# VHH binders against q9y6x5, part 43

Target 1, 379 residues: q9y6x5
Amino acid sequence: LPPKLLLVSFDGFRADYLKNYEFPHLQNFIKEGVLVEHVKNVFITKTFPNHYSIVTGLYEESHGIVANSMYDAVTKKHFSDSNDKDPFWWNEAVPIWVTNQLQENRSSAAAMWPGTDVPIHDTISSYFMNYNSSVSFEERLNNITMWLNNSNPPVTFATLYWEEPDASGHKYGPEDKENMSRVLKKIDDLIGDLVQRLKMLGLWENLNVIITSDHGMTQCSQDRLINLDSCIDHSYYTLIDLSPVAAILPKINRTEVYNKLKNCSPHMNVYLKEDIPNRFYYQHNDRIQPIILVADEGWTIVLNESSQKLGDHGYDNSLPSMHPFLAAHGPAFHKGYKHSTINIVDIYPMMCHILGLKPHPNNGTFGHTKCLLVDQWCI
Below, E stands for the ipSAE of ESMFold2; O stands for the ipSAE of OpenDDE; V2 stands for 0.75 times the mean of E and O plus 0.25 times the DockQ between their complexes.

## First folded at step 17 (VHH; framework vhh_surovatamig_d1)

Design v6 (at its last look DockQ between E and O 0.42; V2 from the best seeds 0.00; counts 0 for: pae E 5.5 > 2)
Fold by OpenDDE, look of step 17:
Structure v6 (fold): chain B 379 residues (1-379), chain A 122 residues (1-122)
Amino acid sequence: as target 1 above (379 residues)
Amino acid sequence: EVQLVESGGGLVQPGGSLRLSCAASGFTFDDHSMSWVRQAPGKGLEWVADISQSGSEKYYVDSVKGRFTISRDNAKKSLYLQMNSLRAEDTAVYYCAKESSNSLRGSSFDHRGQGTLVTVSS
């Protein structure tokens, strides 16, 4: 039987939640599989960029999904979470479900994973759900598992996405122990449901399952605000993205805009595009705006409006608070093995290996995940 | 068009009580969780309380626990906040907020009202 892989993402699951809260079902999952404690994600630690990095193995500058909100100056197109269906934005890379879908006697399935309801390179998963946040996890799970079990050609790669604990993290802040405990318990229960469903269908022993996330969450405060209106007039620029990484499109001379912003706050770094630190791998794409503002951890960039978020993400990808985890179970993975860290782009070549797919050129390093796999030597 | 209109704010002495109301229109009220948020002078917006669609679940920020009570009347499309034992630190503009049923990635609220001012002062 061809290898099968289910990739599950719980949005905004900060890695250290595993240390600070109880996860009976997830811990059982890990006990019988592997854990990577910290996954270093890509620079703008946001949902769309990181989910696309997971499935492409590419940094943002390469796959072209550089933020949750984007603007292309040539076509005058806008990208946002409510406007993400144009293949124009996704076609700078080939995600793994497309690669898999194009193989003989294979098909892909997807439930709400970013980009999966868009034809990319004129290819869409054989089975997919249009994104709808109102659809329950149960319904998503039922569809995915049905497709994994009964499809012809067989579904060999599937994705499943869930919006929590991200939404709650934003609402309550990650330091709200009472509310986050409740939310994370529900997540653990959903993992229990997932495992139970797979066992009931006889899929558990043969299906490789990866449970991961795209980013973490940091605590924000009403006392840590950076008001851009105090530094520059709205008429001088267009805001493409706001916080914690603002994308600035100048309406006047770029240098003048830069000079007005560079000293706006001691808790915000201002970069011309060419001066963006190399470690971010966030420079070589036309969709990156001429000026970016990067707030310090826990600081929020605002206009003359107050943020409603008590938690946020998108900060420097070196910050532990921004890091997700990865757990996996199945024939391809060891049992009871824990690994400290990998890069988020490393997941792609690993998944390709598991599925027997030739990977597209990517930024991942297969060697970083060898210790997780039973058929590899751990160096 | 989604509309949220708050009322009930005013000046009250410490230890006093106020009842805020929010009238909702332009959406299916009972399909959405609702929240109260507030903004104190010179501070950012903070979450105060929320209530589930049916009203069966209620949650509060720690600072108001035991003092504030959130409630709703789905038939009247109304949200309420009973505030007792008010303190100076409760001084703020209070907003009714509609939670996104569509859980837009990264957003908790999609609409809020104009707000009603609550001033707690001796």
Scores: ipSAE 0.030, ipTM 0.475, lowest interface PAE 4.3, mean pLDDT 93
Fold by ESMFold2, look of step 17:
Formats: sequence, structure tokens, C-alpha cells
Structure v6 (fold): chain B 379 residues (1-379), chain A 122 residues (1-122)
Amino acid sequence: as target 1 above (379 residues)
Amino acid sequence: EVQLVESGGGLVQPGGSLRLSCAASGFTFDDHSMSWVRQAPGKGLEWVADISQSGSEKYYVDSVKGRFTISRDNAKKSLYLQMNSLRAEDTAVYYCAKESSNSLRGSSFDHRGQGTLVTVSS
């Protein structure tokens, strides 16, 4: 029968949480499978862009989800809470669940992974939950395991999304050891519940499971604010996104707006779109605004001096604080193997290989993940 | 508009008590976890206490356990912090904070009040 894969994301799970906190259940999962200690994600290091990069293998400029808040100047559309289900935003790429369910005798299931409740290229996940943050992990898991066990055609690719530790990382900051220990203990218990449910249903030995995340989290402070109103009149631009990567649409001459901003703070880089560093792969899409402002790690761009965050992400993707991990278990994976690093875009071609799918053109490199797989020679 | 209005702060001697209140409006109060956070002079923000939507689960930072009690009244759309056995190190501005309804797009908290000052001094 065809191989099966469950892809699980715990949002905002910083890679070094594994070293700094105890995870008995996740550690057991890793011991019987594989670990990638650090995953280099894509810039900007935000939730929607990185979840879509995992399932498309593409940089943000190529898949078109370039931020959590976007504006398209040609169509005048805004990507927002009220408009994040418009296929317009998602149609610049083909995610793996679409490719999977178009195969003969296959379907896909989803419990709230970003985009799985959108008809992308007129195709929505075969089974899915509409996004609702109030739905418990247990209910999400129950639906996913029911679909994996009881569907015709069979579910061969499934996704499961959980909002923690991102939600608590924003709330407390990653340096709050007391609160983060409590939060991460709960997450480890959920991983234990996941593994136990799969064992009880007879799925554990024949289902491939990837547990990963989209980004990390860095500590913010009221002492590390960049007040944009101190540098430029708010009437000179439209603000598309604020922090830590601000997206600036000038209302006056672009060069004048740039010149007012370029010396605003030593803790912020100001880029004209054509001058964005090539290493970001963040230039060639109409949804990237003419000027972006990139705050240094732990700095927050604000419009007045009263706004701040306790923990945040979205910073330069070279920062270790922005990097998640990846762990995996199942018949496709070695047991007891640790790997130092991959790029987040490498996950897509690996998943396509496991499922026997032809990947769409993408930015990932299959060779980077070969050492994780039992059917590949690492050299 | 979401509004959170803190009250009940003031000057108190060590060992004294205060009760903080937070009046909430502009959202469905009982659909959200709520928190008290504080900022001491020259320090960063610190989470003090959390309470679940129903009020059935409560969490405290170790420094206030046994002295502070978080509570909520969903009918009155109000959050409370009973502060007993106050110490000098409890001196801070105390903020009421609302959990975000959509964590995909923002921090766990999307709103907080303007705060109420608690000063514990001889």
C-alpha cells in the first residue's frame, strides 16, 4: 500500500528549547527516529510564509505569501484576518496536499495547517478543519487519526497544526523560564498523547511522522523600541506591515521616504526593494513593498512609545533564535540518527520522495535530507 | 473597540493588601484567557498570573504563589487580582491583558490596558 505521512507543526518552537528544557516524550520520539537540530527557515520568519514554504519548497518571493500582512498594488487586495482565504494569495504555488490528492486512490487530510481550508488551484484538502484556535489539540488529533484510519480513498498525507509554543512565546518571552517550562511541558505531554494514540490505533509502525515548526522566538523589551513617528511623518507612507520587518508604501517620492528613514536607528536596516540582500531571496514579488525596514534581533518597530511585544519573530533568518528543529519517525527514516542542519525548503522534496510524488519546481535540495532516509546512501 | 481598564492600585505598606480590578468591553470576554502582567521600575514586563476562559485553571509566577489570587466574573466582564502580604518587590505597574483570538497573526495577547500603579513602601 502507498506510504503515509503525518506532518505536525508546533508553532514557534525554537530549536534550542530542546537543549534548555526537558522533553521526555519528544526525546523518546527522537531516539527511535531522526533529529535535525537546526532548520534554517525563510525570510521573513513569520507563520504564514514559513508554513507555506514547508509544503511548497519555495522561497517566499516564489510562493507569494511574503508576510502575515500583505498588499497587492495591482488588484488593491489586502491579506488580513477577513481575507486570508482568498485563493488569489495562495495560487502562486501548489502545496503538497494538492499534488497528493490528485494521485489515483489518494486523499489528503488537514487539521488547521495554514492554507488547507483554501481551494488552491480549485482544490481544497479532501478532509479538513476550518481554522479555529479554540479547537483542542485532542479534537484535531482525533479527526486526523480518524481520517488516516477510515477514509476511502485512503488518506496518505495529513497535516496537524498547533499554536503553541508561539502563543506563549509572544506572551511571556523566551527568557521567562518559569512560564516557558510550564508551556513546554504541556507540549511534550501533547506529543506523548500523539504517539500513544498512533500506537493504540495500530498506526505507529507504518506511518511516517514529522514533527517540526516554522520559526523560533526572541526576547523583546520596552527598552528596545524604534519609534517610527520620530523619524517620518505618518502621512508620507502607507504602513502594510509593522514589526520586526516593516513594509512601507510611500505616498510621496520614494527616495525622500528612504532618506528620512535611513539614519532613523542604528538598530534598523532600511532597504529599497532592489537593494534587499540577495541571501534573503526576498525581492521578486509584487507583494514586497518598495521599502522594507528590518529591525535587529529583539528590537520592535512602533508608531508611538507605548507599543511593544514580550517575544517576537520575523527577524533575519540567519539568527539562531529564529530557527526551529525537525524530528521524524517511521519506516522511511533511520532510527537514532542526528543531523545538524537543513533548510526549511528541503522538507518539501523529502516529503515528495517519501510519498512517491514528483515535486513541482522548488528551491529545496533533496541531497540535504538523504542521510535521514533508509532508502538513500548518505555519501 | 477592545477596552481594558485597570483600577485599584495605590500606596500600601509591606504586609498589606490590595485588590486590582479590570473592566473589559468590546469583545466576548468569556471566550478568552486573561492575564495580569507587571513592570517594576527598571525591569522588563513579567507575567504574574493567568486564568482560563471559565476560571477553572489558574497559574502564578513563583514569587506570588500563596499571596496573590486571580479571579474573573464572566457575567460582569471583569478580571481581578487579590494581592495579600505585599512586599517591596511587588512595586510595579500592573496591566490586564487579553489573549489573542487568532494566534496565527499576532502575539498571544493583542490588547492590554494602561495599567494601575502599585507602590509597596514603608
Scores: ipSAE 0.056, ipTM 0.554, lowest interface PAE 5.5, mean pLDDT 90
ESMFold2 (binder alone), look of step 17: mean pLDDT 81; pTM 0.822

## First folded at step 19 (VHH; framework vhh_surovatamig_d1)

Design w1 (at its last look DockQ between E and O 0.90; V2 from the best seeds 0.84)
Fold by ESMFold2, look of step 19:
Structure w1 (fold): chain B 379 residues (1-379), chain A 122 residues (1-122)
Amino acid sequence: as target 1 above (379 residues)
Amino acid sequence: EVQLVESGGGLVQPGGSLRLSCAASGFTFDDYAMSWVRQAPGKGLEWVADIWQSGSEKYYVDSVKGRFTISRDNAKKSLYLQMNSLRAEDTAVYYCARESYNWQRGFSFDHRGQGTLVTVSS
């Protein structure tokens, strides 16, 4: 019987929440499994790019989901929450659920994950829920456990996505101790429900479970705003994405647009595409615009002097505030092992190993995760 | 059509109380978390409080904790803000706002009312 894997994401779960708040259920999960304290995610540190990096092992420039909002100049296509299901956007990579379900006697299931409701390379997850934020965690859990338990061919790879603590991190800010403590307690209760349901259904002992996230969250403030309107007229550019990494398509000479922006704020770096730092691996895709603006941590790029967010993400991926964690439990994993850091792209080749899949070419390094796995020599 | 109509604002002395109301129509009220946000003269929007769909989860900005109470009546499709121990710094236009979250666009307020003015002055 092939190994099974459930990949769980709690969106926006900053790694140091584990130190600063109490998680009795998650700590029990970790105690019987493994913890990676920091996962270095990919730039830009946004939801869609990082979720796709987890399941492809690729940097954003290589998988083509380079932001939550994109523009392709050749096709004139726009990517947004109203038109995110065109396979054109997703077809530059092959996510793990596609590879998995093309194997003999295997299927894949998704209680949401970016891309699982899209026919990528003409292949859509065998069982899936369309994204709907109104669907309760309990209903998502009911569907995914039903599919894991009652499918032919058997579901061997499954995903489960939840919007918290990202939603509350944006609303209340990660520095609001009282509000975030109450939110994070509710999330820990959901982890308890997950583990209890798996135990009750007889899945717990033979299912590998990864609990991770896509990014963290940093505190924002009305006194840390960068007003683009004070630096450049709207008529000189098209805005593809705004904050904290603005994507700027010039309407006039690119050098003139760059010169108007480069001294706009000491709290913002302005890059021509060819000058984007190599460590970002964020240059070699047509969907990356000719100019990007990268705000300093906690700064917000605005078109007027108002911002509604108290927390945000998308910043430089070297920032600890942008890093999630990874915890895992199951027959493939050691018990009681803690690891300091991996790269988010390393998760993909590890998952392929657990499932017995040949990974597609990717940017991950299997050796970085070997110490988590019982069948590997850790040296 | 989504409509949010605030009422109950006015002029109040420091230390006084007001109760704001918001009548909602044109959508399934019970399906949405709701917020009060405010805008003081010359300042940006400030989130004040929110209440989740069932009414059992209530959250507040630090500056109003212990003084303001948010509530909702799903049968009446109404949102309320009880404001006690009012201070000059509470002077603002108060808006009833509907919360929206999508994993791609993030958190936002997708609708808000016309606002009701609260002035705290001697």
Scores: ipSAE 0.790, ipTM 0.910, lowest interface PAE 0.9, mean pLDDT 94
Fold by OpenDDE, look of step 21:
Structure w1 (fold): chain B 379 residues (1-379), chain A 122 residues (1-122)
Amino acid sequence: as target 1 above (379 residues)
Amino acid sequence: EVQLVESGGGLVQPGGSLRLSCAASGFTFDDYAMSWVRQAPGKGLEWVADIWQSGSEKYYVDSVKGRFTISRDNAKKSLYLQMNSLRAEDTAVYYCARESYNWQRGFSFDHRGQGTLVTVSS
């Protein structure tokens, strides 16, 4: 039988939650599999960019999903929650489910994953659910396991997505121990449900399962605000993306806009596009705006509005608070092995190896995950 | 059109009690988590409490734990905040807010009422 892989994402699951809270089900999962304690994600540390990096192995500048909200100056197109299904935005890369489906006797399924409801390179996931936050985890789990078990051609790659603990992290703040403890317990219970379902269906021993996340969460405060209106008139620019990384499209001379913003706050770095630090790999794409603002950890960029979030993400990808984890179980993985750190782009070549797929050119390093795999030599 | 209308605010002495109500209309009420938020004079908007769709999950900011109780009646499309043992620092305009989450857009209060003033003073 061809190898099968289920990729699960719990949005906004900060890596250090594993150290600070109890996860009986997840710990059992890890005990029988592997753990990467920290995954360095890509800049910016937002949902769509990082999820697409996981499945392409590319930095954001390369796969073209550079933010949750984007603007293309040439076509004058916008990318947002109301307009995200245009293949134009996704076709700068080939995600793993497309590669998978181009193979004989293979199909892909998604409940859910950014881009899976879009025909990318004229290929859409064989099975998918449109994004709907109201759909329960149970329903998503039922659909994905049904497809994994009963499809022809067989589903060999599947994704499962859940919005927690990101939503709660935004509402309560990651430092609210009491409230977040309750939320994270629910997440652990869902992991328990996942494992139980797979066992009941007889999939557990043969299915490779990766549980990961796209980013972490940092604590925000009403006392840590950067008000752009105090520095520049709103008529001088268009805001493409706001916080904690703001994308600025000048309506007047770029230099003038830059000069008005460069000293706006000691807790915000202002970059011309060409001056964005190389370590971010966030420069070589036309969808990146001429000026980028990057708030310090825990600071929020606002206009004349009050912050509504006690937690946020999107900050410098070197910050531990932005890092997720990766756990995995299945025939491809060792049992009881822990690894310190990998890059999020390293997941792609690993998944390709597991599935026997030839990877597209990518920024990942297969050598970083060799120790997780039973068929690889690890020194 | 989505509407949220708060009521029940007023003047109360320290240690007193008030019960706030919010009447919701124009949307499927039981599909949304709901929050109470407040803004004190000279301060920013502060989250106070929320209740999830089913009504079984309730969360509170630390400063109101043990004193405030959030509840909802989905049949009546109503949100409530029972405030006991009120303190001077609880003085604020209280707003009913609908929670919205999208994996791309993130979290926000996409609708908020006009608010009701709560003044705690001797």
Scores: ipSAE 0.893, ipTM 0.954, lowest interface PAE 0.5, mean pLDDT 96
ESMFold2 (binder alone), look of step 19: mean pLDDT 85; pTM 0.856
OpenDDE, look of step 19: ipSAE 0.892; ipTM 0.954
ESMFold2, look of step 21: ipSAE 0.744; ipTM 0.900
ESMFold2 (binder alone), look of step 21: mean pLDDT 85; pTM 0.856

Design w2 (at its last look DockQ between E and O 0.83; V2 from the best seeds 0.84)
Fold by OpenDDE, look of step 19:
Structure w2 (fold): chain B 379 residues (1-379), chain A 122 residues (1-122)
Amino acid sequence: as target 1 above (379 residues)
Amino acid sequence: EVQLVESGGGLVQPGGSLRLSCAASGFTFDDYAMSWVRQAPGKGLEWVADIWQSGSEKYYVDSVKGRFTISRDNAKKSLYLQMNSLRAEDTAVYYCARESYNWQRGFSFDYRGQGTLVTVSS
């Protein structure tokens, strides 16, 4: 039987939550599997970009999902919450579920993972749910497990997505210990439900399961605001994305716009596109705007308005507060092994290996995950 | 059209009580978590409390814990905020807000009412 893999994402699960809160179900999962304590995600540290990096092994500049909101100057298309299903945005890369179906004539399933409800390279997941935040985790779990258990051709790759603890992190702030404790307990209970469901269906021993996240969460404050309106007139630029990394499309001379913004705040770095630090791997794509603003950790870029969020993400991907974790269990993984760090793009070649797929060119390093796998030598 | 209409605000002495109400229309009320937010004079918008879809999960900002109680009646499409032991610092315009989440925006209050003024003064 072909190997099977379930990839689960709890959005906005900061890595250090594992140190600061109790997760009996997740810890049991880890005890019987492996843990990567910190995963360095890709810049910018936002939902769509990082989820697509996980399943492509590519930096954002390479897979083309460079933000949650994008603009293409050539086609004049917008990528936004109201327009995210155009394959135009996704076709610069091949996600693993497409590879899974095309290479081996297998099926894939998805419960609201970003991009899974879009025909990418004329291929859509064999089974999928349209995104709807109102759909319960239980319903998502039931559908995914049903597809994993009763499909022909068999579902060999599945994704499961959940919005917590990201939503709560935004609302309450990650430093709200009381409220976040309650939320995180619920997350752990969901992990318990997942494991129980898999056991009940007889899938647990044969299914590889990865539990991870796309990014962490940092504390924000009304006292840490950068108001762009105090630095530049709104008529001089179009805002493509706002905070904490703003994408600026100048309406006047780029240099003039840059000069107006470069000294706007000591808590914000302003980059021309060609001057974006190499370490971000966020330069070589036409969808990256001519000027980007990067706020310091915990600072929020605003227009003439107040921030309503007590937590946010999207900051420098070197910040620990932005880092998620990875846990895994199944026949492909060791038991009781802990690893310090990997890059988020390293997940893709690992998943390809587990599934017996030939990976597309990617930025991941298979060597970084060898120690997690029972069939590999750990150097 | 989504509508949120707040009521129940007024002038009250310190230590007094008020009950705010919000009437929702134009959407499936029980599909959404709901929040109360407030804006004091000269200050930014502050989250006060929220209640999740089922009504069993309630969360509060620290400054109102033990004093405020959020509740909802899904059949009536109504949100409530019982405010007890009111303080001068509770003076603000209080808004009913619908919570929303998606991949691009993340968390947001996509709709908010016109607000009701609560003034706590001796």
Scores: ipSAE 0.893, ipTM 0.955, lowest interface PAE 0.5, mean pLDDT 96
Fold by ESMFold2, look of step 19:
Structure w2 (fold): chain B 379 residues (1-379), chain A 122 residues (1-122)
Amino acid sequence: as target 1 above (379 residues)
Amino acid sequence: EVQLVESGGGLVQPGGSLRLSCAASGFTFDDYAMSWVRQAPGKGLEWVADIWQSGSEKYYVDSVKGRFTISRDNAKKSLYLQMNSLRAEDTAVYYCARESYNWQRGFSFDYRGQGTLVTVSS
């Protein structure tokens, strides 16, 4: 029987939530499998870029999804919530479901994941749901388990995406222990439902399951605002993305725009594209704008003096608050093993190994994850 | 066409109570989580409370926990805020706001009303 893998993302699940809150179902999943306590994600620490990094093993500059909102100056194309299905944006990489379903006797399924409803290299996930936040976790789980159990050719790679705790982290802030504990308990119950459903359908023993996330969440405050309009007239630039990493396309001389922004706030770093720190791996793509503004943790770039979010993400990927976790269970994984950290790009070559796929060129390092796997020597 | 109309604001002494109402129209009310947000004089918008679609899940900012109660009546397309033990720092314009979430756009309040003024003073 071919190996099978279900990749699950709970959006915005900060790694230290595992220590600070109770997760009886997730902890049981971990005890019978593996845990990576911190996953160092890619800059910028936003949803679309990091979900695509998981499935391509590439830094954002290399896979081309460099933000949730983008502009390509050569083609004049815009990428946004209403305009994200043009394969142009996605074709700079080959995600794992494309490689998987090109194998004989294999297909792929997605109960939502950024890109699975796009024909990337003329190949769309064999089965998929269009994104709709109103679809319950139960319905997503029903669809994915039906596809895993009943499809011909069989589904060997599947994804399942859930919006929490990202949505609630933005609304209530990660520091509100009462509100977040109630939200996180509901998420743990969903993990319990997932495991129970897989057991009831006879899928649990032979399915590899990864539960991970794309980023964490940091606390914001009305006391930590950077008012961009106080530093520069809006007419001097086009705003491609705002906070916490602003993407600035100058309408006047770039150096003049840079100089107007340079001293705007001590809580914001202003980079010309060529000066973006090398450790971000965030420079070599036309979709990265000529100037970016990077707010300090917990600071919000605004056009006026109000912000309605109590939590946000997108900050420097060195920040522990931006890091998710990874847990996994299944025949490919050890039982009861904990690992301290991996890079999010390392997940892709590990998944390719589990599925018997040849990875495309990528930035991941298989050696970083081999201790999680039963078929590998761990020094 | 989406409209949110707040009412029930007024002048009240510290320790007093008020009940705010919000009448919603132009959308399927049951499909949306709803919030109360407030703006004190010279301050930005501050989230106060929200209630999820069914009404069973209610969340509050720390400063109002135990004093305020959010509720909704989906049949009447109405959102409410019962405010008890009011304090001077609760003085603000209170807005009914509709929540919006999309995995790419993120979380926001996509519609709010004109607000209703609550003044807490002796």
Scores: ipSAE 0.792, ipTM 0.914, lowest interface PAE 0.9, mean pLDDT 94
ESMFold2 (binder alone), look of step 19: mean pLDDT 84; pTM 0.846

